# Miniprotein binders against Probable RNA 2'-phosphotransferase (kptA): the designs that were tried, part 1

All scores and structures are predictions.

Target 1, 222 residues: Probable RNA 2'-phosphotransferase (kptA), of Haloarcula marismortui (q5uxb8)
Amino acid sequence: MPDAVRRCPEDGFFEGDTCPVCDGAGTHILDGARRRQLSKFVSGALRHFPEDAGIEVDKAGWTGFDALRVAVERQYDWADAAALAGVIATDPKGRFERTGVGNEAGITTAGGRVRAAYGHSVDVTLDGTDDPVPATLYHGTAPRNVDSIREAGLKPMSRQTVHLSESAAAAREVGRRHAADPVVFVVDATAMQSDDRRIVKRGTETYTTDRVSPVYLSLLEK
Positions, changes and structure headers below are counted from each chain's first letter, unless a header gives other numbers.
ipSAE, averaged over its two directions, is called F for ESMFold2-Fast, E for ESMFold2 and O for OpenDDE. V2 adds 0.75 times the mean of E and O to 0.25 times the DockQ between the complexes of E and O.
[cut] stands for letters that were removed.
Atom coordinates printed by the task and the answers are left out, and those that the model quotes come from them; centres of patches stay.

## First folded at step 1 (miniprotein)

Design E0
Amino acid sequence: SERVTITIEVDSEEEAKRIAEEIEKLAKEHGLEVEVKIEGNKVTITIRADDPEKLREIAEKVRELAKKLGVKVEIEVKEES
ESMFold2 (binder alone), alone request of step 1: mean pLDDT 74; pTM 0.670

Design E2
Amino acid sequence: SERVTITIEVDSEEEAKRIAEEIEKLAKEHGLEVEVKIEYEDGEWKVTITIRADDPEKLREIAEKVRELAKKLGVKVEIEVKEES
ESMFold2 (binder alone), alone request of step 1: mean pLDDT 78; pTM 0.725

Design E4 (from E0 with R56L R63F K72T E74Y E76T)
Amino acid sequence: SERVTITIEVDSEEEAKRIAEEIEKLAKEHGLEVEVKIEGNKVTITIRADDPEKLLEIAEKVFELAKKLGVTVYITVKEES
ESMFold2 (binder alone), alone request of step 1: mean pLDDT 71; pTM 0.619

Design E5 (from E0 with K17L E24W E33T E35Y K37T)
Amino acid sequence: SERVTITIEVDSEEEALRIAEEIWKLAKEHGLTVYVTIEGNKVTITIRADDPEKLREIAEKVRELAKKLGVKVEIEVKEES
ESMFold2 (binder alone), alone request of step 1: mean pLDDT 73; pTM 0.637

Design EH1 (from E0 with R18Y E22L K25W K28E K54E E57F K61L K68E)
Amino acid sequence: SERVTITIEVDSEEEAKYIAELIEWLAEEHGLEVEVKIEGNKVTITIRADDPEELRFIAELVRELAKELGVKVEIEVKEES
ESMFold2 (binder alone), alone request of step 1: mean pLDDT 74; pTM 0.663

Design EH2 (from E0, 13 letters changed)
Amino acid sequence: SEEVTITIEVDSEEEAKLIARIIEFLAKEHGLEVEVEIEGNEVTITIRADDPEKLRWIAKLVRRLAKKLGVEVEIEVEEES
ESMFold2 (binder alone), alone request of step 1: mean pLDDT 76; pTM 0.691

Design ES1 (from E0 with T5E T7Y E9L E35L K37E T44F T46W R48E K72E E74I)
Amino acid sequence: SERVEIYILVDSEEEAKRIAEEIEKLAKEHGLEVLVEIEGNKVFIWIEADDPEKLREIAEKVRELAKKLGVEVIIEVKEES
ESMFold2 (binder alone), alone request of step 1: mean pLDDT 78; pTM 0.725

Design M0
Amino acid sequence: SPEELRQIADEIKKLAEEYGLKVEVEIKGDTVKITIEYNGKTVEITIRDGEVEIKVTADDPETLKKVAEEIEKLARKLQEEK
ESMFold2 (binder alone), alone request of step 1: mean pLDDT 65; pTM 0.550

Design MH1 (from M0 with Q7Y E11L K14W K66F E70L K73E R76E K77M)
Amino acid sequence: SPEELRYIADLIKWLAEEYGLKVEVEIKGDTVKITIEYNGKTVEITIRDGEVEIKVTADDPETLKFVAELIEELAEMLQEEK
ESMFold2 (binder alone), alone request of step 1: mean pLDDT 67; pTM 0.563

Design MS1 (from M0 with K22E E24V K33Y T35F E44W T46I R48E E53L K55E)
Amino acid sequence: SPEELRQIADEIKKLAEEYGLEVVVEIKGDTVYIFIEYNGKTVWIIIEDGEVLIEVTADDPETLKKVAEEIEKLARKLQEEK
ESMFold2 (binder alone), alone request of step 1: mean pLDDT 63; pTM 0.514

Design P0
Amino acid sequence: SPEELKQLADEIKRLTEEAQKLAEQGDPETVLEKLNELTDKIQELADKLKEHGNPELAERLLKEIERLTDEIKELAKKLEEQS
ESMFold2 (binder alone), alone request of step 1: mean pLDDT 70; pTM 0.548

Design PC1 (from P0, 13 letters changed)
Fold by ESMFold2-Fast, scan of step 3:
Structure PC1 (fold): chain B 222 residues (1-222), chain A 83 residues (1-83)
Amino acid sequence: as target 1 above (222 residues)
Amino acid sequence: SPEELKELADLIKELTEEAQKLAEQGDPETVLEELMELLDYIWELAFQLKEHGNPELARRLLKEIERLLDEIEELAKKLEEQS
């Protein structure tokens, strides 16, 4: 369960029990369970079901904060503008961007535009996030998977997307969760992008794509 | 549909097994975050099914997800106490 969302009159929204700036207790906004529930709805509405949520997302992924608030208030009797603003401001995964409110994004309960920073299943071009995709990415896996990957490539399982790492070391660390001695595949991201295969930055060192054909893969020989 | 229900049940089972295996080998904080991200996707899918498909199927799936979340949180707590 995530931490509760609270509000400091001076410093804005924070997670947990104590304001990181002034050590005050602040005012309760959402418990952990409701924070999770609202965060999942907002994320889903921006990424997967904007029409169903009753919002319009432009080609760059943006919707008005007030339109999103109306959708949230229709969905949950307990949610209001402060709950929405708090969820956006305190998201530990960095899933949301808010613009049009100056330096008040951590404090204000009105105005601006909101979008998901990544993870869209709807057709969105994120032209305001100019993070370059590295020419080479990496995927760590158990040795038993090598033959199937060489034959069929990397395909989504439970996640619906393939996760790629920025470095061989990061990929090996991910692979260690599935095998004591993982192997690493090298992904030709430049070739993928030249063939109009979409790769999206997700978090600090992680990238996602729908699948990776064997033609873009080679086993790291070390 | 019966096929959709089976697919979702298999996905929940796979996540449970993955959580158990990763908890034995990985960093508890990172493993928990990765599993929560998978659960976020399933919750979003369940919401869509509730609104556009079978509300009873969605309700059953949400109940199983809640149970799985409780189990993952308890497992993460015990793992941190032992590490």
Scores: ipSAE 0.000, ipTM 0.190, lowest interface PAE 12.5, mean pLDDT 72
ESMFold2 (binder alone), alone request of step 1: mean pLDDT 66; pTM 0.475

Design PC2 (from P0, 15 letters changed)
Fold by ESMFold2-Fast, scan of step 3:
Structure PC2 (fold): chain B 222 residues (1-222), chain A 83 residues (1-83)
Amino acid sequence: as target 1 above (222 residues)
Amino acid sequence: SPEELKQLADEIKELTELAQKLAEQGDPEKVLFRLEWLYDLIEMLAEKLEEHGNPELAERLLKEIERLLDEIEELAKKLEEQS
């Protein structure tokens, strides 16, 4: 079960009992059960059944926040714009992207566009930003995967693209989802881009690519 | 809660079995859908196990989660090979 969603008037949506910024209690938005129910509906609608949900998703996976809100309100009499915004803003698995609202994505209950960040079964081609890519990126994984990665490179598994981190620490955190002591691969992003391999920025420190050949990979030494 | 943990574990088991059957049928879109769902449930179970505070049960369940993650990785490899 996920934690409840609450709202701080100044700092925006948060999960659990206390605002991480001001330590205030905020206002209740959704209990854990309704949060889970709404999150499953939203991710399903964006990834698997947009037509059944009554929304239009473009080729890049985007739908309007307001259109998604109408679909949510039609589906659940207890859900509103704040519930939808809160679910998107607090998702611990990073399943959702919201654009077109600047720095207000954690606060605002209106505007912008929403898409699933990964996992589509519908025909969607994900694109990121054209922001500069660092010379070096990182990928965290379980130790058991080292030999296969050295032989075959990095390939998407349950996602449409390979996810890369901006720092070794962030990559290690990602790897901890699959192993207590993950290993980190160093990705030569400069060499990849020189070979016309596309890498795009998706979030604050997350980058995506279709595949990473073994020639661009090395294990991070401690 | 223990009841939520058991329910989550049961859901993971059912979805793993369904993903295996769909992979055998050669339908990559349906297998991918189930693998995404299964990954989400396994991550939730792992988070709850860390909070539980029963070391022996946690160790046993962690080993089972590692086994399930290996199965998911192999299913994902099959999906890529059949694409």
Scores: ipSAE 0.000, ipTM 0.180, lowest interface PAE 11.8, mean pLDDT 72
ESMFold2 (binder alone), alone request of step 1: mean pLDDT 67; pTM 0.489

Design PT1 (from P0, 16 letters changed)
Amino acid sequence: SPEELEQLADEIERLTEEAQELAEQGDPETVLRELLELIREIFELAKKLKEHGNPELAKRLLKEIWRLLKEIRELAKKLEEQS
ESMFold2 (binder alone), alone request of step 1: mean pLDDT 64; pTM 0.466

Design Q0
Amino acid sequence: SPELVEKIRELTKQIEELANELKEMGDPELAQKLLEEVNRLTEEAKRLAESGNPEEVLKKLEELTKKIEELARQLEEMQKKS
ESMFold2 (binder alone), alone request of step 1: mean pLDDT 73; pTM 0.593

Design QC1 (from Q0 with T12L Q32M K33E E36D E37Y N39W R40E T42L E43F E44Q K60E K67L)
Fold by ESMFold2-Fast, scan of step 3:
Structure QC1 (fold): chain B 222 residues (1-222), chain A 82 residues (1-82)
Amino acid sequence: as target 1 above (222 residues)
Amino acid sequence: SPELVEKIRELLKQIEELANELKEMGDPELAMELLDYVWELLFQAKRLAESGNPEEVLKELEELTKLIEELARQLEEMQKKS
């Protein structure tokens, strides 16, 4: 079960008992069980059943926060704008993107747009951050995966898309989730894009793609 | 309908492949992310079955549901020990 969601009036939503910024207790928003229920509904509505949930999702996967709030309030009598905002802001899995609220995404209970960052079963073409893609990207993995990657390339496993990093250092850090001493693959992003393979920027140093064929991969020297 | 049965079967194949990946995963946090995604696919398959009355896939849905529940239980026990 996930931790409860609480709210600090100055620092925004957080999980657990203590605000990581000010050490205050904040105000209770959701217990772990309700957090899980609401998170699953929001995730499902954005990825699998927007029409059944009563929301309109555009071609890029976006819906208005207010429209999503109305759907949530219809589904659960205990949920409100703060519950929805808190679930989105504290999601440890990175399932949600929120835009149109500047630096207030972790604090505000109104405004902006929301979409699922991955996992869509509906026909959605995800747009990125509108930044250029670097010529070279990186993927960190456990040493045990090297042979299969050289044979079959990179395929989505825990997420619907393959995640790539902007730097070898960032890729190595991601790879630490799989092994203490991860291996880094170099991705020829220029060649991929020249072959009409789509790569999209999702965060400050994070990029996604459908798959990476072995022809675009090489092992980074230690 | 035959079309609905085929769509459900495609979801079941994806769920089964992901469940096999989960079994071999040595990272509990990554396993949790994969398990959550598997649950979402299973939920979608169940909703499609409810909308179209496809008897042909109900047994497979039930067996996969039991498998995912057991994997979730094992993952919880692994987290308690860590």
Scores: ipSAE 0.006, ipTM 0.183, lowest interface PAE 10.9, mean pLDDT 75
ESMFold2 (binder alone), alone request of step 1: mean pLDDT 79; pTM 0.748

Design QT1 (from Q0 with R9L T12I E16F N20R Q32R K33E N39W T42L E43K K59E K66E K67E)
Fold by ESMFold2-Fast, scan of step 3:
Structure QT1 (fold): chain B 222 residues (1-222), chain A 82 residues (1-82)
Amino acid sequence: as target 1 above (222 residues)
Amino acid sequence: SPELVEKILELIKQIFELARELKEMGDPELARELLEEVWRLLKEAKRLAESGNPEEVLEKLEELTEEIEELARQLEEMQKKS
């Protein structure tokens, strides 16, 4: 269970029973249960459902503190500017950034901008990045799938897209989830792109595509 | 519709568990991709539940949100480290 949020008049918001700077008791702002509720709402609103929460986030993820406060006060009748500022200032998971208030981010109950430090889903598109696609990609699979893949190619199955790896080693590790001794297919990514088949980078080593026709596939030699 | 929300919750749980397994196997890239799908479904389930569904459904969504946030934090840390 999370600690309560309290406020020191001089040192700002803190968690627990005593100010880490002056050892004073401060004043109570939120108990642990309400701290958890408010933290979840603020995190969700910034990362996943800003429009449902009634706020707008820019392309960099920022929203005004005051706009977020209005959304919080609408959501919970027990929450106010101090509750919001305290949740942001004391977050143990480092979920929030606040700018535009100088060195008073841990103290002030007004002004500035707030964004989630990580975990966004609202500014993520299925289009991915324009980073270069390697000429060759790889797909790891169970040996029992080889004949089917040679006849019909790679299809999404339970996923929306086909996942491809940057290296044979990475593809083999992915394949180990389905078989102790997986096999690896080599994907001619250059040929696919020349034929106007889209391949999208979805991480540092992972690429996705709608499907891979058998003409682009060959089984990697042992 | 409560039935649709329950189906989405079950799907979220299954995909989330797969994402956790991928993280533990040392495949944070695929774990992140599955977690993004989980977040999209969670957002939709939350929207539907807010239309007067039973409190038990909202409680389950909050519990899952907490677990998903912790996994997301761990995956972000892994990405920053590399």
Scores: ipSAE 0.000, ipTM 0.244, lowest interface PAE 13.1, mean pLDDT 75
ESMFold2 (binder alone), alone request of step 1: mean pLDDT 72; pTM 0.617

Design R0
Amino acid sequence: SPEELIKQVEELLKEAQRLAEQGDPETALKKLNEVIDEISELLKKYGDPELAKEITELAREAQRLAEKGSPEEVLKKLEEAVKKIEDLLKEMEKS
ESMFold2 (binder alone), alone request of step 1: mean pLDDT 64; pTM 0.502

Design R1C
Amino acid sequence: SPETLIERIKELLKEISELLKNYGDPELAKLVTYLAEFAQELAKQGNPEEAVKELQWAIELISELLEEHGSPELAEKIRELAKKVEELVKEMKEQ
ESMFold2 (binder alone), alone request of step 1: mean pLDDT 67; pTM 0.542

Design RC1 (from R0 with K30E N33Y D37F K44E K53E T56W R60E Q63L)
Fold by ESMFold2-Fast, scan of step 3:
Structure RC1 (fold): chain B 222 residues (1-222), chain A 95 residues (1-95)
Amino acid sequence: as target 1 above (222 residues)
Amino acid sequence: SPEELIKQVEELLKEAQRLAEQGDPETALEKLYEVIFEISELLEKYGDPELAEEIWELAEEALRLAEKGSPEEVLKKLEEAVKKIEDLLKEMEKS
């Protein structure tokens, strides 16, 4: 069962019984059961069933916070703007992104846009053009994959994206989970973006793209 | 429609198992999530919202792990979800 969601007027939404900033009790917003129900619905609506939920998501997955609030209020008579804002602000799984409200995302009950940070089954290309993409990215892989990657590049199977890391060390750690002695490919992200190939930052942890042609790839020397 | 839904679920589950066996657990999970969506609608409509929530939670956990680049942990969650879906599908066929 997740913790309840509460609200501090000055510091915003928090989970549990005590504000982590001011030690105040705040006011109750959602119990754990309702938090879970609402979180499941919001996650599903953004990732799997926007039309059934009565919202429109753009090609980058964004919908207006107020449109999502209307959908939530239609679904649950106990849910309101504070419940929605609280679920988004306190999500421990990092499922949601909110923009257009500056640094008020943890506090405000109105405005901005919301999208799922990952996990879409609908046709969405996550757009991160306002987030800087490093000039060089990295991909760690098992040595057995080197010849295939040199010939065909990095490609997803079906509907998944290629995952890229910010550093060679991070890529090597990812590869180490699959092989004792992983190799690292260097990705020329500047060249990819110059050729109108999209690279986006997902949540706070990784970069993704549809595919990486061999022309953008080289092996990192050890 | 219920018989068509069961057939769609079976086809997506088979595809997910095939992809997992080929070493592509993230794509397998995406197909499994489509299955979970279809089953969750049916369960909330007709029978067992608690089981629907359990299955959905396993898929959410697996997607979170996939973003962190942990395919062995993703496969474990996929296996748990597949087992629950297979058991549920057997129950639906009996009634």
Scores: ipSAE 0.013, ipTM 0.358, lowest interface PAE 6.9, mean pLDDT 74
ESMFold2 (binder alone), alone request of step 1: mean pLDDT 65; pTM 0.506

Design RT1 (from R0 with Q8L E11R E15F R18M K31L E34W E38I E41R K76E K83E)
Amino acid sequence: SPEELIKLVERLLKFAQMLAEQGDPETALKLLNWVIDIISRLLKKYGDPELAKEITELAREAQRLAEKGSPEEVLEKLEEAVEKIEDLLKEMEKS
ESMFold2 (binder alone), alone request of step 1: mean pLDDT 65; pTM 0.515

Design S0
Amino acid sequence: SPEELKQLVEEARKLAEQGDPKTAIEKIAELALELLKHGNPELAVEVLKELAELLRKQGDPELALEVIKELAEILKKHGSPELAKEVLEKLKELLEKMEQ
ESMFold2 (binder alone), alone request of step 1: mean pLDDT 63; pTM 0.490

Design SC1 (from S0 with R13Y E46W K49E E50L E53F R56E K90L)
Fold by ESMFold2-Fast, scan of step 3:
Structure SC1 (fold): chain B 222 residues (1-222), chain A 100 residues (1-100)
Amino acid sequence: as target 1 above (222 residues)
Amino acid sequence: SPEELKQLVEEAYKLAEQGDPKTAIEKIAELALELLKHGNPELAVWVLELLAFLLEKQGDPELALEVIKELAEILKKHGSPELAKEVLELLKELLEKMEQ
């Protein structure tokens, strides 16, 4: 069994009983057994079953830390952002990478992107299908993103591709990973394909594309 | 090869998603054994984590016990008692989840 995970307010997460920097005891975060359970789930979700865990992983294996936190909290009632951050920060085998938080990766409980370090060798890549693309697709997002999307369109951001849903309901559920009251954009997939923009079915009701120009987008009114 | 490993994992995932978790479990267990035989225990542990997840989703503790015990015995014979212990710990964790 691995050592427990603890937290030093100055130096961040550490394993065992004593902070390696200040020799303080810190605050308890996870015992060894729960650390093992959470580490197993997180590595599995990032490498083998991201869709089942309710997260999206881009071509390089990255997912948002906050999306992963929601998945973890759904799976275990005892786990929170600190538990997730601690597992990632203290992994002795380097199974996880976290970026987008500067030098705060060992301390912060929010923000950035996470991936499995071994994702490059065993990334789950769903092949595209030759199924026809629906005339209309949907994209759920946080309300704060509306103005930038109207101006610049949909860009991959933390993903390698833009993810689109088959229905407004599915798009809203995806958007709920980022906001309690998500907004849905309607995508004119027929117009995109007429302009030779590639859209590929990557799984059940999930479609990907490189970018969506504002000319193909309209906001779905509630 | 890494490409073959990706294809096998992707295929097992698709089978589980399509409602055939038993076939996916069998393929994944066989893959874990091959990785152990070829001296890649870290990848084998990753594959065993996927196996534990699929066994949990299937909700069949008897199948889980059978598969994991068989893997532990093979690891003991192969001279990997530390990995056998990890496999048994995964079994305890899985059975606790199934009881709730």
Scores: ipSAE 0.000, ipTM 0.235, lowest interface PAE 14.7, mean pLDDT 71
ESMFold2 (binder alone), alone request of step 1: mean pLDDT 63; pTM 0.478

## First folded at step 2 (miniprotein)

Design E7
Amino acid sequence: SKRVTIEFEGDSPEELKRAIEEVLKLAKEYGGEVEVKIEGNKVTITIRGISEEAAEKIAEKVKELAEKLGLKVEIEIKEES
ESMFold2 (binder alone), alone request of step 2: mean pLDDT 87; pTM 0.859

Design E7H (from E7c with R18Y E22L K25W K28E K57F K61L K68E)
Amino acid sequence: SKRVTIEFEGDSPEELKYAIELVLWLAEEYGGEVEFKIEGNKVTITIRGISEEVAEFIAELVKELAEELGLKVEYEIKEES
ESMFold2 (binder alone), alone request of step 2: mean pLDDT 81; pTM 0.759

Design E7S (from E7c with T5E E7Y E9L E35L K37E T44F T46W R48E K72E E74I)
Amino acid sequence: SKRVEIYFLGDSPEELKRAIEEVLKLAKEYGGEVLFEIEGNKVFIWIEGISEEVAEKIAEKVKELAEKLGLEVIYEIKEES
ESMFold2 (binder alone), alone request of step 2: mean pLDDT 81; pTM 0.752

Design E7c (from E7 with V36F A54V I75Y)
Amino acid sequence: SKRVTIEFEGDSPEELKRAIEEVLKLAKEYGGEVEFKIEGNKVTITIRGISEEVAEKIAEKVKELAEKLGLKVEYEIKEES
ESMFold2 (binder alone), alone request of step 2: mean pLDDT 84; pTM 0.812

Design E7e (from E0 with I8F E13P A16L I19A A20I I23V E24L H30Y)
Amino acid sequence: SERVTITFEVDSPEELKRAIEEVLKLAKEYGLEVEVKIEGNKVTITIRADDPEKLREIAEKVRELAKKLGVKVEIEVKEES
ESMFold2 (binder alone), alone request of step 2: mean pLDDT 74; pTM 0.669

Design E7f (from E7 with G32L)
Amino acid sequence: SKRVTIEFEGDSPEELKRAIEEVLKLAKEYGLEVEVKIEGNKVTITIRGISEEAAEKIAEKVKELAEKLGLKVEIEIKEES
ESMFold2 (binder alone), alone request of step 2: mean pLDDT 85; pTM 0.826

Design E7g
Amino acid sequence: SMRVTIEFEGDSPEELKRAIEEVLKLAKEYGGEVEFKIEYEDGEWKVTITIRGISEEVAEKIAEKVKELAEKLGLKVEYEIKVES
ESMFold2 (binder alone), alone request of step 2: mean pLDDT 83; pTM 0.795

Design E7h
Fold by ESMFold2-Fast, scan of step 3:
Parts: structure tokens; sequence; C-alpha cells
Structure E7h (fold): chain B 222 residues (1-222), chain A 85 residues (1-85)
């Protein structure tokens, strides 16, 4: 049984009753039953019945977020852009990929493309996932989070995994979601992979991992 | 229901990518739920694919087809079938 989906105005979508970033209650988006119902429909439309759902899926499995939103709104009177974005952002099974919004997939209610990550009925190419991981990756965050990260490392928030950037500049842009003056952590990806920690390429210049222990982290000094 | 865990190892990302695509299609055919884990270590790739929620007959057919696929693509493969817990 999935938890309810809620939305923090600053930190994006989350599951359960408390925002993992600010400890606020946020605003209710979907109860668990409707979350399950919508997730099942979206997964089915992308994997089994895109034509019946009124969407077009390209050869790589992608459809536009806005086209998917229209299909969802036609199917369920109670569903809207926030419900769709929340279901995709908080999916516990990681069944959805969203691109074209950078690391804003956890907060954005518009734009980008969506596809099912697993078990496609269309001919799908998994581009980029087999690329070598850079020796160094980066994570942008608000200054208020520095002490917590140094103590406990990087943990997933509204996303299923920890998101890492290929460059310090890209990490700073991601960090601007949380603060006007973000800080950047340097991640020793070589050490993580040597310790058999999984790092997966998800999009252009972005990578994901389960968690990053403090031993792999250092704060970028200018 | 059964769980099938498939581990591919190799130094050719293009062949591993083909293996992943074919296994995902196969899992779809039998209605299985799929997880994929990709690791890179010391010039070698390791891909772990877990397929859950399938029948014993489906698990055996998947294992057979995956062994044939690995041989065709020149990949090392280990396959494990277990009851779901």
Amino acid sequence: as target 1 above (222 residues)
Amino acid sequence: SKRVTIEFEGDSPEELKRAIEEVLKLAKEYGGEVEVKIEYEDGEWKVTITIRGISEEAAEKIAEKVKELAEKLGLKVEIEIKEES
C-alpha cells in the first residue's frame, strides 16, 4: 500500500506525512488509494495501451509530460498536473523516467518527457545508462544542509535516489532549487565504485545512487 | 510466485545494453516486475536484473532464454530462481 503524496511549496513532492527536507506537513495531493490507481494507469498507458490512452510514444518509449497530463485528466476527474507529477516523482518502484526538466522532476508540474523504465511493449533503447561514470561527481545543496550531510551523508528525499551532477556548475544550478547561494559537495565516485556502490546514469550530466556515505564527500572550496 | 535474479558481467557496454533490452522485453512477455542495477568496477560492467511476480514455468523459460542470449552476446551470466519472500 503506497503512502499519500503531499507537496512542500519549496522542496517538492514527498510521500507520507512529513517533508524530509524542512519537516513541514505540506499540502495534500493524493491519498494512497488514488496514488495507486493513477500510478497503475500511467504505467499501463506507457507500457501497454498508449494508443487507447490517446498518447504517442516514440521508439525510445518517451511521451510528452503535457500529453500524458491531458490523458490523465480525461481518465480521472480528480487528477491534475500536480497529481501526475507527484506520482512520477515519488514512485517507490522507480518505474518512471522523466527528462527535459533537469533535477526538477521532484517539484515541476510541467514540461519534459516521461517514459516507463521497465518492461516496455514498444522497442526501447537504453541510451546513456552504460556510459562510464566520471571519477568525480557533484551535489548542490542549501548551506543549512551542510552539517547534516557531513554527519549522515546524502540520502534520498522526494526522489527515490540521490541525484548527482557531472559538473560543479550543474550541481550549483540544482542547488538553487533550495537556496539563492548554494554550496557544492564533491563526490569521490571512483572510491564509491571501488567499494561496489551503484551509480547509474539517468540523464544528460545526471547520475543516481542509493546513498552517499560521508567518507566519499568533501565540500568544494573556491 | 518466483523471483529470477540475472547477473551479467562483461567489458562491452554495447552488448550489456542489448542484454538488458532483451531481458526487459522477456520480463514484459511474462508479466514480471523488473529491477535493474548497473555497476562498473576495474574496467568491467556488472548488471543485475531481478524479475519478480512470475510463475515457476515462466521463471524456467526466462532462465533458458537468458542463457541462450548470454552465449550469443559473449557475456558471462549467473541465474538464480527462488520463491518470493
Scores: ipSAE 0.000, ipTM 0.138, lowest interface PAE 12.9, mean pLDDT 76
ESMFold2 (binder alone), alone request of step 2: mean pLDDT 85; pTM 0.832

Design Q2a (from QC1 with Q14R K46E T65I)
Amino acid sequence: SPELVEKIRELLKRIEELANELKEMGDPELAMELLDYVWELLFQAERLAESGNPEEVLKELEELIKLIEELARQLEEMQKKS
ESMFold2 (binder alone), alone request of step 2: mean pLDDT 66; pTM 0.493

Design Q2b (from QC1 with Q14A E21K K46A T65L)
Amino acid sequence: SPELVEKIRELLKAIEELANKLKEMGDPELAMELLDYVWELLFQAARLAESGNPEEVLKELEELLKLIEELARQLEEMQKKS
ESMFold2 (binder alone), alone request of step 2: mean pLDDT 70; pTM 0.563

Design Q2c (from QC1 with Q14R I15F V38A T65I)
Amino acid sequence: SPELVEKIRELLKRFEELANELKEMGDPELAMELLDYAWELLFQAKRLAESGNPEEVLKELEELIKLIEELARQLEEMQKKS
ESMFold2 (binder alone), alone request of step 2: mean pLDDT 62; pTM 0.449

Design Q2d (from QC1 with Q14R K46E T65I L75W M78L)
Amino acid sequence: SPELVEKIRELLKRIEELANELKEMGDPELAMELLDYVWELLFQAERLAESGNPEEVLKELEELIKLIEELARQWEELQKKS
ESMFold2 (binder alone), alone request of step 2: mean pLDDT 67; pTM 0.515

Design Q3 (from QC1 with Q14R N20E E21K M32E E33K D36E Y37L W39K F43E K46E T65I)
Amino acid sequence: SPELVEKIRELLKRIEELAEKLKEMGDPELAEKLLELVKELLEQAERLAESGNPEEVLKELEELIKLIEELARQLEEMQKKS
ESMFold2 (binder alone), alone request of step 2: mean pLDDT 66; pTM 0.475

Design Q3_12 (from Q3 with R9Y K13E E16L K23E E32F K39W E46L)
Amino acid sequence: SPELVEKIYELLERILELAEKLEEMGDPELAFKLLELVWELLEQALRLAESGNPEEVLKELEELIKLIEELARQLEEMQKKS
ESMFold2 (binder alone), alone request of step 2: mean pLDDT 70; pTM 0.570

Design Q3_13 (from Q3 with K7E E10Y R14L E17F K21E E62L K66E E69W R73E)
Amino acid sequence: SPELVEEIRYLLKLIEFLAEELKEMGDPELAEKLLELVKELLEQAERLAESGNPEEVLKELLELIELIWELAEQLEEMQKKS
ESMFold2 (binder alone), alone request of step 2: mean pLDDT 66; pTM 0.515

Design Q3_23 (from Q3 with K33L E40W Q44Y R47E E63F E70L Q74E)
Amino acid sequence: SPELVEKIRELLKRIEELAEKLKEMGDPELAELLLELVKWLLEYAEELAESGNPEEVLKELEFLIKLIELLARELEEMQKKS
ESMFold2 (binder alone), alone request of step 2: mean pLDDT 65; pTM 0.468

Design Q4 (from Q3 with M25Y S51K N53D E56T M78L)
Amino acid sequence: SPELVEKIRELLKRIEELAEKLKEYGDPELAEKLLELVKELLEQAERLAEKGDPETVLKELEELIKLIEELARQLEELQKKS
ESMFold2 (binder alone), alone request of step 2: mean pLDDT 64; pTM 0.486

Design R2
Amino acid sequence: SPELVEAIRKLLEIFKELAEALKKMGDPELAEKLLRLVEELLKQAERLAESGNPEEVLKELAELIKLIAELARELIEHGDPETAKKVLELWKEALEKVEEILKKYE
ESMFold2 (binder alone), alone request of step 2: mean pLDDT 63; pTM 0.505

Design R2F (from R2 with K33L R36E E40W Q44Y E63F K66E E70Y)
Amino acid sequence: SPELVEAIRKLLEIFKELAEALKKMGDPELAELLLELVEWLLKYAERLAESGNPEEVLKELAFLIELIAYLARELIEHGDPETAKKVLELWKEALEKVEEILKKYE
ESMFold2 (binder alone), alone request of step 2: mean pLDDT 59; pTM 0.416

Design R3
Amino acid sequence: SPELVEAIKELAEALKKMGDPELAEKLLKQAERLAESGNPEEVLKELAELARELIEHGDPETAKKVLEKVEEILKKYEKRS
ESMFold2 (binder alone), alone request of step 2: mean pLDDT 66; pTM 0.489

Design T0
Amino acid sequence: SKIEVRVTIEDDGEKYEFEFEVSSPEELKRILEKIKELIEKLGAKEVEIRVEAEDEETAREIAELLKKLFEELGFKNVEIKIEGNKVTVRGKKE
ESMFold2 (binder alone), alone request of step 2: mean pLDDT 80; pTM 0.795

